# Designs tried in a protein design chat: VHH binders against Glyoxylate/succinic semialdehyde reductase 2, chloroplastic (GLYR2). Part 29

Target 1, 314 residues: Glyoxylate/succinic semialdehyde reductase 2, chloroplastic (GLYR2), of Arabidopsis thaliana (Mouse-ear cress) (f4i907)
Amino acid sequence: LAYRVYSSLQSTTPSTRDELGTVSIGFLGMGIMGSPMAQNLIKAGCDVTVWNRTKSKCDPLVGLGAKYKSSPEEVTATCDLTFAMLADPESAIDVACGKNGAIFGISSGKGYVDVSTVDVASSILISKQIKDTGALFLEAPVSGSKKPAEDGQLIFLTAGDKPLYEKAAPFLDIMGKSKFYLGEVGNGAAMKLVVNMIMGSMMASFAEGILLSQKVGLDPNVLVEVVSQGAINAPMYSLKGPSMIKSVYPTAFPLKHQQKDMRLALGLAESVSQSTPIAAAANELYKVAKSYGLSDEDFSAVIEALKAAKSREA
Short names: E, the ipSAE of ESMFold2; O, the ipSAE of OpenDDE; V2, 0.75 times the mean of E and O plus 0.25 times the DockQ between their complexes.

## First folded at step 15 (VHH; framework vhh_enristomig)

Design u03 (from t03 with N32Y D56Y V98I; at its last look DockQ between E and O 0.08; V2 from the best seeds 0.00; counts 0 for: pae E 18.5 > 2, placed apart)
Fold by OpenDDE, look of step 15:
Structure u03 (fold): chain B 314 residues (1-314), chain A 120 residues (1-120)
Amino acid sequence: as target 1 above (314 residues)
Amino acid sequence: EVQLLESGGGEVQPGGSLRLSCAASGFTFSDYAISWYRQAPGKQREWVSTIYDSGYTYYAKSVKGRFTISRDNAKNTLYLQMSSLRAEDTAVYYCARIEERDFSGYEDSWGQGTLVTVKP
């Protein structure tokens, strides 16, 4: 199965501001991620209609020129292309398929792009429901956090209807720095899980490195610096390393969510009989960290799980 | 082996009501979301409704307000209460288990279906 890695077609076609304005855009969910994403669209001159469960969260967007609708149904009824950014699979499903959900307003010729982080099953479910209306569906979970969202520097991991991908591409380019088309629905979610699995594993490994450096009498801050200049550099090491050394874990990505993603990724691996022993080991550390009450701390708090293990061996 | 067995189909007049059942076996029923589908003659199978393990429900636009999906976990049974039936509701109705662990598909098990005919 030739995984045609569809390279980031740099759509060189400068979608003229005028062309972008001809498509009515809906945006469902004005959370931490959704709000800045929608703002970027608005700032780019897009015709954006917004909805959120809490109406007041739409106010800033409306202030910027967005339209407001009272339900996902109304949004999809009036918009050509609707984006959804919800916090969890349940919310994503509810907004798409629940009461006054998107499926009730959407129809043939329209598109639904779910940029929520959901599990593969949820993505497939939403896809089916949307497509049953005659509309097109694209999953597009994102890699990146609040800041990248604000800066329009997200990475979109898209899968689903290719025509919709093509249609959505200019808007994705507003909100992100890159986009990938990964083929069939589910692949986006899967990619997200894989990426987060790697991230979790890397963090665990990095945590081990910090502790080992300390144990052998090295300055862990120097380790962070050395790592930052080498081939294994990752922004998260420089961003989180110093705080980890200080045992402070300001939450950017909750540990519980990381652990969840690890679990899901391991499930994914199991489903295809792929061995992932490093991820498995890392997941156990995250479980331990959760047991220490660190669920709401940054996932970098996984280092605490390693510290505690030492105390039991002593 | 996962088994789903639909029942309760039959003939009903327009505006009438019918209750379908889906008996499940071979798995922990309470842990799964279950869906109803239907297939009319000469048409593609279409989604009707889903109930999650949490009890969350959602419906197709075409049946919203008329159909109610429910489950009895103690009986390992899924239900579809249909009201205000229309000719367009004529179809074979299927229940399907949603496999959350299946990354290749959403529905992994299907029943044999039960026929619902709405005739004057």
Scores: ipSAE 0.006, ipTM 0.264, lowest interface PAE 11.0, mean pLDDT 90
Fold by ESMFold2, look of step 15:
Structure u03 (fold): chain B 314 residues (1-314), chain A 120 residues (1-120)
Amino acid sequence: as target 1 above (314 residues)
Amino acid sequence: EVQLLESGGGEVQPGGSLRLSCAASGFTFSDYAISWYRQAPGKQREWVSTIYDSGYTYYAKSVKGRFTISRDNAKNTLYLQMSSLRAEDTAVYYCARIEERDFSGYEDSWGQGTLVTVKP
């Protein structure tokens, strides 16, 4: 397994920009994420054609100068490069491969970039179906939510056909602040697991720090400040530390999802004989927190797994 | 508890055929996509084929046209019919349940594997 990483600060050339100006862009899915992404492409001057199952969601895009087509097939038939941003794997598969789907209009010389968050099996399925037409495929799941999508600040974790990554790169730069090429399809999902494994382990360690500081008579709020000023600073420590000290866990990332990601990362590590003992220990804490009924709380609630029983509400 | 048990492996001459089975229990089999994977000695585990709950099937390029995946939901059993076997098909074959209901597509349960050996 090899990963290739490309800097988002790559220098541009006149011939690359000329080719960018001649590329027709399809965009499938005008939901919470897809609409602002497509709007950013339109505002940058790209030639954009849109589709959505509910046509009225395309009206704002058409008002900004987008073209409209009535099916994914018609979009891919008329565009050089098509992005798809769908809410779930079933929708992503249906739009790509279903009735009037993208595969019926796409062909050699064209590309399909699935920016949806889908499972590995779904991404591999869509990739195979697209590539069987002679077209190129790139998975490009994103990090970021509605606000980063509106601001053009998404992070793209891409994998698939390298020539398509390069062709798509200028458009990814319009919609995001950085992009990574990770090799073969499936590596985007793997990168997400590794990153989330680190994040979960960091939170567990931070929870230990808060509790130890309290036990030895230090002010844990000062701990949060000290951590924020040094080499181990992470935005989540400043964001969640004060609430953790007050035993309040407003949900931004559900604990059950962090525990699931830890389990999956441990499975991935085992499959390649990589030791991850810190993640293994952290996962046990997330499992304990789930047993306390904290599955729907923020993953920072993992601190509850470390508390003495008498220090919690009975 | 979720269980997956592969069987049907064995030794075969090049060009021969085998049929693998994966018996499933402890979950609603018909609600899940199920995949075959294989792992040759000293190599990474690689995906072979998937069948979805809808019946849609998908194959790795190395096996397309030679392998057929199928399922019998009444018997909670996944199958892989392998034909035109080659030396490079020698591997331990695993079935895996695919969790799809929460935005992922990860393999959340694995079988113990069944060995397929294609003689030189």
Scores: ipSAE 0.000, ipTM 0.101, lowest interface PAE 18.5, mean pLDDT 85
ESMFold2 (binder alone), look of step 15: mean pLDDT 84; pTM 0.841

Design u04 (from r06 with D56Y; at its last look DockQ between E and O 0.01; V2 from the best seeds 0.00; counts 0 for: pae E 12.0 > 2, placed apart)
Fold by OpenDDE, look of step 15:
Structure u04 (fold): chain B 314 residues (1-314), chain A 120 residues (1-120)
Amino acid sequence: as target 1 above (314 residues)
Amino acid sequence: EVQLLESGGGEVQPGGSLRLSCAASGFTFSDYAISWYRQAPGKQREWVSTIYDSGYTYYAKSVKGRFTISRDNAKNTLYLQMSSLRAEDTAVYYCARVYERDFSGYEDSWGQGTLVTVKP
């Protein structure tokens, strides 16, 4: 069954500013990703209502013209379309289904778009609970970190109710550069986990390369340059390589979240009896890095785990 | 200087109720999440409950349905209403200010604690 990836690049005619303003948008979660996403919506002229567990994180958005509600329930009660960006599966479930959660305010004719990175099971669970209210559900985890979020350059990996995908598309286009519809709920989560697993593994491999180059007397900066010009080039290598060499890890994507995603991806792999030894090895490095207190550093800080291992062999 | 001062501890019978207070000073109370912790003798300190500046609340499974965390921002005071108290609830109870970063929060200030003893 050839999964026709309908990349419908249909140039959705820019919904007139007027059309975007007719839909009330809720946004749950004002973290490193959620806040800039919501800001982009606001800047685009959308009617946005925001909520966050920590209220003060909503203040910047409110300052930009967003409305505030005190609970996910209240947000979904008042909004036609609600986005959620939470840090982990537990939070995603709690915000959707917990006390004063989204399910208590949402109803038929409304939509819930979860852009959180969660495991497949959690996505399915949230989907079911939302749909049981009569509302539509779309998972839409994102590929991209803080900067892409700020720049509206995210990649949305969507799955679920196609009508909601269509309804949400103009807003996704505000926040992102591309969107994919992947069919049934769970596929978005799965894709995101796979992508992040690859990313984590690549970073670990790259880190090994940096250290090896240094060990053999090569200039690691030259390595970064060589890599950037070859078939293994990835933007993250050029972006993070120089800083890694300098042992500076400004946080674009926290290491703890990368490790979380590794864990979830390995769980996914296990669930389908797929061997992923490279990812498993990489995950151990991220665990070690976390143990060194690097959880809030950029995931590129995983290189520190490799440095420490050397000291023990010594 | 950030100060947290717990009060309201005492002896209570099983099934009884007690209300703890935490008076806060030295910071804008309304802008912070505040948590309750407890430490039983010989045990590690455990999280009990958190109330955010939004009013959103979380509870440990062990106290859910029995304890209620609340706050009065005008009084800079945190409360913990405890009901259906059990022997296992015996502990020193601490309030703590939560410093929240983008993806994580940690307690950066602690009170001295107030002792709650549940005895038959």
Scores: ipSAE 0.024, ipTM 0.442, lowest interface PAE 3.4, mean pLDDT 90
Fold by ESMFold2, look of step 15:
Structure u04 (fold): chain B 314 residues (1-314), chain A 120 residues (1-120)
Amino acid sequence: as target 1 above (314 residues)
Amino acid sequence: EVQLLESGGGEVQPGGSLRLSCAASGFTFSDYAISWYRQAPGKQREWVSTIYDSGYTYYAKSVKGRFTISRDNAKNTLYLQMSSLRAEDTAVYYCARVYERDFSGYEDSWGQGTLVTVKP
């Protein structure tokens, strides 16, 4: 199958508030990403119904005017278009297909947009289960973290049923600044995992550079400056380098989630017999950092996996 | 709309001091890292200092020990206290919001800048 890519910038022509309110929106999952995404839909005037495994996480959304339903099934039964933002593949599958799951309330004429970060096989499984009901499916994993989610500046990497992509576009534009249509289900998840694999490998390599520079008597702050002026410049090096040098890791992207994405990307690579030895080595470092209790620190804490045991506590 | 407004620039003698301010609006200031940058005539814009929402501060080598970045989250204001100024510090100074994108941060919003001139 040929891969097809369509790219658009976030629309600057707003949809009318009344048109947005004529499509009933479900939103499953009120975690660190899902809550601000749903809030942006509510603030734009959308008719939003929410659900979360822990009901109390829905309270802020209800306070902003959202409706609440007690199961994913009830949400999809009452909504035209349902978004799901879950933390991991198991949760995404359970919410879609498990007890009282979305598939039991969704049917022809409705759409399910999974904005979770999952592996390719999980996305295909969810797609099949949703489409077996007659409904449309779109995967739409996002690039961006908490602050872009709050600001409506996410980047959506979508794949699946093109009519659903088109129907979802105004709502993606509320929650994000750009969206890509990547064709067949699986391509969105694959693109996200490949991007995050590269990011995780870059951070691990940068960590090695910082430590080597220190050990040979160079100023690692000068290393950050030199890197920023050349062909290997990446904004995250300038942003995170100074804090890494000082051994502080304020969390923007939890290390446990970067390690999860490395694991999923390695699984994808294995499924197509693609060698990714740099990512494999980097993933080992993230696993070591987790064993040090750093799961909830920023993924830049991977540098701790490379330190000698005596110096790690400094 | 995110807005950043620098002020406090001016002319000063070598060895003097100056305090820059950056008034922020249109976003939850306390949730973001904010940076100072500067651009000297004919040069590329260069990073000066960053303060994170956690309070950690970082400085370019050229200004470390002479400049102090701080923030007042109650006033949505970023500061740069500049001391021991040199001719090479002559530049337009910008504040910039650090925006997280693809799990890495970028400066995504800039002020119009305030001119600092250190006379011979």
Scores: ipSAE 0.000, ipTM 0.283, lowest interface PAE 12.0, mean pLDDT 87
ESMFold2 (binder alone), look of step 15: mean pLDDT 84; pTM 0.842

Design u05 (from t03 with N32Y D56W S104H; at its last fold request DockQ between E and O 0.02; V2 from the best seeds 0.00; counts 0 for: pae E 15.1 > 2, placed apart)
Fold by ESMFold2, look of step 15:
Structure u05 (fold): chain B 314 residues (1-314), chain A 120 residues (1-120)
Amino acid sequence: as target 1 above (314 residues)
Amino acid sequence: EVQLLESGGGEVQPGGSLRLSCAASGFTFSDYAISWYRQAPGKQREWVSTIYDSGWTYYAKSVKGRFTISRDNAKNTLYLQMSSLRAEDTAVYYCARVEERDFHGYEDSWGQGTLVTVKP
């Protein structure tokens, strides 16, 4: 579907643009995903205040016109709507609930949107802490990596307070191409984990296909083309296949993060007694790739876990 | 090139206080998080406290409420104010610069340490 062809900057009409500028936006976390997300909000004309544990990561955002505050508490105290994009559940909880955390500045009439990837229990914990202040909470983990974040093409998997979903929607549309409202808190985190579990398993299977094709004397570039023309096509196969064949893994989604998501998804599956043997096997490959020192490479580096551990001379 | 020099260690009585300093050079001090670690004889090095360039502070459970980390960016100096000292606080104390990569930090530079001894 052609969501993205509406306008060059995903901008709204002049009236809507002016209305976006009247809502003060906080953004906590300026990592690989958070920085481009916040930049898209700034470029769309939003009034953005940023924070990060390492202050210097905010410098590019301030250079684009963002305001800076020295704590999550100060951001939520001065903003109507605050987004948080943190690397892991521990960081997401700490930023929301820890010393000088968001809960100390947020109150009735304000909203907190956690776009981090966390487990269900962590999302529920943060929700309770935020809602105990009288504020609204929405979890909104994303599908998409660095390039979609830069291009404003993320997919938001939201759950929580419906009025906050409605209030946040224009800003989610600036940062992404689509959004889903999934009901109660926890469903967003669960959907994200299930999606990423499938993605990680797909990459592991694709890696096996590349290596098998090479071993039997087929051209793996032809494999990528055949896959791209058929029912099993996925954009990531065409995007990553050529570089995987060359054994090059430029980072768009770190392997360590894919392995973390596999671990969390397997935990979710256990909690409801759902068998996920393909994901379990794939997770072992990601763990092996980490042991090879590939944690900071793209998750497509999982193919290295399937290669012989000894030298090519053996 | 990066240099971290701890000082202020010594002997104290139980319940006493000390203030440790860490002088930094060879990098832009105000841009980095800095941590204190300690290592008692025969034990693994353990994290004590971190202060971020934003001013955020964190403490290990064993020292929370007794130790205060601070920084003076004009002097390129990190401090650890230690109060209500106990025998288990006896250790060599190190400062370490934290380098951030993606969403994670790691300690990439260490000082030589300063000894704190709490008398029995």
Scores: ipSAE 0.000, ipTM 0.234, lowest interface PAE 15.8, mean pLDDT 87
Fold by OpenDDE, fold request of step 18:
Structure u05 (fold): chain B 314 residues (1-314), chain A 120 residues (1-120)
Amino acid sequence: as target 1 above (314 residues)
Amino acid sequence: EVQLLESGGGEVQPGGSLRLSCAASGFTFSDYAISWYRQAPGKQREWVSTIYDSGWTYYAKSVKGRFTISRDNAKNTLYLQMSSLRAEDTAVYYCARVEERDFHGYEDSWGQGTLVTVKP
């Protein structure tokens, strides 16, 4: 089944600034990704209501003109369209379905868009619970880290109710540079996990390359330059390589989240009996890096796991 | 100085109820998440429950449905309502302030604890 990637360039007529203001937007989760995403909506003139388990994280948004509600339930009760950006599957489920969760406030005519990175089963579960209320559901995990979120340059990997996708499209265009509709719920989650699995594996491989270059007497900065000009070029190599060489890992995407995504991707692979030995090996490195206390560092800190392994062989 | 003071502990029969309190001072109570922990004799300290400044709550599986965490910001007081108490709930109960950093919360201040004993 040739999934025709309908890049529907449908020129969604820019909902006039006036139309954007007519839809009440909820946003759950003000983390590293959620906060800048919500800010972009506010800056675009949207009516935004925010919530986070830590209330103080909402203060910057409120300062920009956002409204605050004390629970996901209250947010969904008052908003037409609610976005959720949570850190993990458990949090995503709790915020959606737990006590004072979104399902208790949401109803027919409303939509729930989960932008969190979760496993396929969690996405399906949340979808079912939301839909049982009469509301519509769209999963929309994102490709991109902090900077793309700030710049409104995210890639949305969406799946679920098509009408909600259409309704959410103008808002996704505020927060991102592109959006994909992938059909049935679960496909967005799956795509995100596959993409992040590849990303994590690539970073681990790149880290090996840096260390090997150093070991054989090459300038790792030259390696970064060479890589940037060749077929294996990726923006993350040029962005993170110099800092990796200096053993500095400013957090754009936390290592713990990368490792989580690796774990989830491996689970996905297992569920369909697909071998992924490269990802498995990479995951072990991320686990080691976590054990070194690097969970909150950028996922490029995985290079530290490789450095330690050398000391043991020595 | 940050201070947390637990109270309300005592002896109770299985199936009974008890309400613990934690009085906080030395910081803006309403701005922080607060947690309950417990430590049974000879065991490691374990997490029981957390309530965030928003009112959002989490519970350990072992106490879910039996314990209720709440807070009164006007009184700078944290509560733990315990019901259907079991022998395995016997422990010293501690309250702790949670300092939230960008990506993780850490308990940075602890009370002295209050003893709960569940026995026939």
Scores: ipSAE 0.730, ipTM 0.901, lowest interface PAE 0.5, mean pLDDT 92
ESMFold2 (binder alone), look of step 15: mean pLDDT 83; pTM 0.841
OpenDDE, look of step 15: ipSAE 0.552; ipTM 0.821
ESMFold2, fold request of step 18: ipSAE 0.000, 0.000, 0.000; ipTM 0.156, 0.204, 0.225
ESMFold2 (binder alone), fold request of step 18: mean pLDDT 84, 83, 83; pTM 0.844, 0.841, 0.842
OpenDDE, fold request of step 18: ipSAE 0.726, 0.728; ipTM 0.899, 0.900

Design u06 (from t03 with N32Y G55D D56Y; at its last look DockQ between E and O 0.56; V2 from the best seeds 0.00; counts 0 for: pae E 15.1 > 2)
Fold by ESMFold2, look of step 15:
Structure u06 (fold): chain B 314 residues (1-314), chain A 120 residues (1-120)
Amino acid sequence: as target 1 above (314 residues)
Amino acid sequence: EVQLLESGGGEVQPGGSLRLSCAASGFTFSDYAISWYRQAPGKQREWVSTIYDSDYTYYAKSVKGRFTISRDNAKNTLYLQMSSLRAEDTAVYYCARVEERDFSGYEDSWGQGTLVTVKP
């Protein structure tokens, strides 16, 4: 220990990180997000076994030193901790519970971490199936896209079995920049909806500000600068404001997905009798923008819902 | 240094077709969303189309169904196949790199442009 004093002073890495090679890691799904996530685990020195419906998607991972198994069952049978990153709820359920699914190989002492984006009901279903085997379950939907996944900069919104959260934490730290434990399964998906509800409301309000500034003869570029210097600054205002002023909406987050998240958040609010009138009003603007054919444009295109048609002559 | 070089512009009759190219260098092309923009003389620059690193594509309403964006990551090249061209498509066409973040996107690098002229 004393011979490592300099290393200890230069590193705050916990002892669980020293054991990375002793935990066998499964990774199910080698899509756009899963492949770079698994690659980061391999590059960090983890013992990784991969599976994908299309085996050739695993070839880059095997080339980096991953093991391959031909089914989710075989992966969970041979691994202590298995991550799943699937494209949709149907795939996530099928991989966990379907033919040769993860439940047939997983057992007490093992853990299943679903990092897929699924609805609350699907996450609860998968959780029940996994936990019925005696294994532990954690939902861990992420914030971030391909680039953050490659850079190990994802944000994990986790919920489920606390001991599994603690066991998974060093591996989440390899793949991401932050993680949150939110309690019971379903709370991860719910937190993602609440965050995106706030984001959608903020964009709608910002769009109103841009249009009002233009209408009263102010320079909207100066508005963006003023906003960026004060307490109401948000990175998206500085990043999207110039494009919104130019009436261009290159897609980073599709408007249809923002509108869907607003709808789902309003449903969540109804289920607990929580009033969210600002989100309700914003959702109406996203619905109008969809009716203008803007579903596939960036969610900042919501500003188009606020633009007046040419008024009739007096 | 990030460089974007457009080519393939020229004169065409109404209803004709052109294929624009954008050669990229100085960055990992496959990691970025890339957009086409255009600017007609005396008009503001307008967005035309974007292709994401996932190959998902978006189009402005004025060009949807007539223009097709694509990419060849092995050649670091972005394409815009333009068909059913109209006089209002006359513009300088630019490609631009989009900064990738989950909730943001902005153009951080631009090409010099290539002129497309649709004869009256």
Scores: ipSAE 0.000, ipTM 0.157, lowest interface PAE 15.1, mean pLDDT 85
Fold by OpenDDE, look of step 15:
Structure u06 (fold): chain B 314 residues (1-314), chain A 120 residues (1-120)
Amino acid sequence: as target 1 above (314 residues)
Amino acid sequence: EVQLLESGGGEVQPGGSLRLSCAASGFTFSDYAISWYRQAPGKQREWVSTIYDSDYTYYAKSVKGRFTISRDNAKNTLYLQMSSLRAEDTAVYYCARVEERDFSGYEDSWGQGTLVTVKP
């Protein structure tokens, strides 16, 4: 069954500002990603109600015209469509299903869109709980960081109830540059893991390349330049390469999170009996790097795991 | 014009504490991640810490557990609380504004630095 990835670039006619204002939007989680996402909705003229565990994080949005509610339950009770952006699976589940959680306020005719990065199982769990209320569910994990979130340039990897995808699409277009509908719940989470697995593996491979270039007497900076001009170019190589060469790893994406994603991706692969030897090898490097205390440094610090291996062979 | 100005450097004994400040101007401070770097004599500049917000702070292995990065957005000021200082912490400390990219970032503005000397 050829999953026709309907990249419907359909130029959704800008829903008239008037149409966007008719839907009450809830937004749960005002973290580094959630806050700017919600702000973009507000700026676009949406009726937004916000909640965060730490109330003060809602203040800036309230200042912009958002409404505040004291619980996820209250938000979902009053909003037609609720977005959730939480930091981890545990938080995502708690906010959705925990005490005063979203499921207690949500009902038929309403929608819950979880844009959190979670594992497949968590996504399925939340989906089930939400749907048991009669509401619709859409997972929509995002590719992108804070700046893309601020700029409304996120990529949404959506899966779940198609009607909700269609309903949410105009709002996703406010917060992102693209969106994909991937079918059944879990596919969004899976896609995110696969993408991050690839990213981690690429970085590990790149790290090997840097060290090999040095070992054979090549200028690794020239390597970075050559790579940047060829078919294997990725923004991360140009951005992180020079600092890697200097053994400086300012954190943009923590190594511990990359390793976590590697682990989860490998688990996913195992669950479907798919061999991923490159990712497996890369994951071991990230584990080693973590053991060196580099968990909070940028995931590009994985190169240090390779350096240490050399010292053991000498 | 983007400006960053470090202060608070000085001499301190091993095991001592020092608090550095970085005053920012010329941009919306709260919209940017800010980092501390340091450069010891004869060594390369190294990353020390980055703060996005109070919930998102990161540290180099060498300073983790000893240094605390924080910010006051109302004052447009970045801080670095240093404790349990060691001789190897001797360096000029710089603050830098981070321009964020997708899963990456680069420092696009730097202060002039403040000298920290840890010596018996």
Scores: ipSAE 0.426, ipTM 0.817, lowest interface PAE 1.3, mean pLDDT 91
ESMFold2 (binder alone), look of step 15: mean pLDDT 82; pTM 0.827

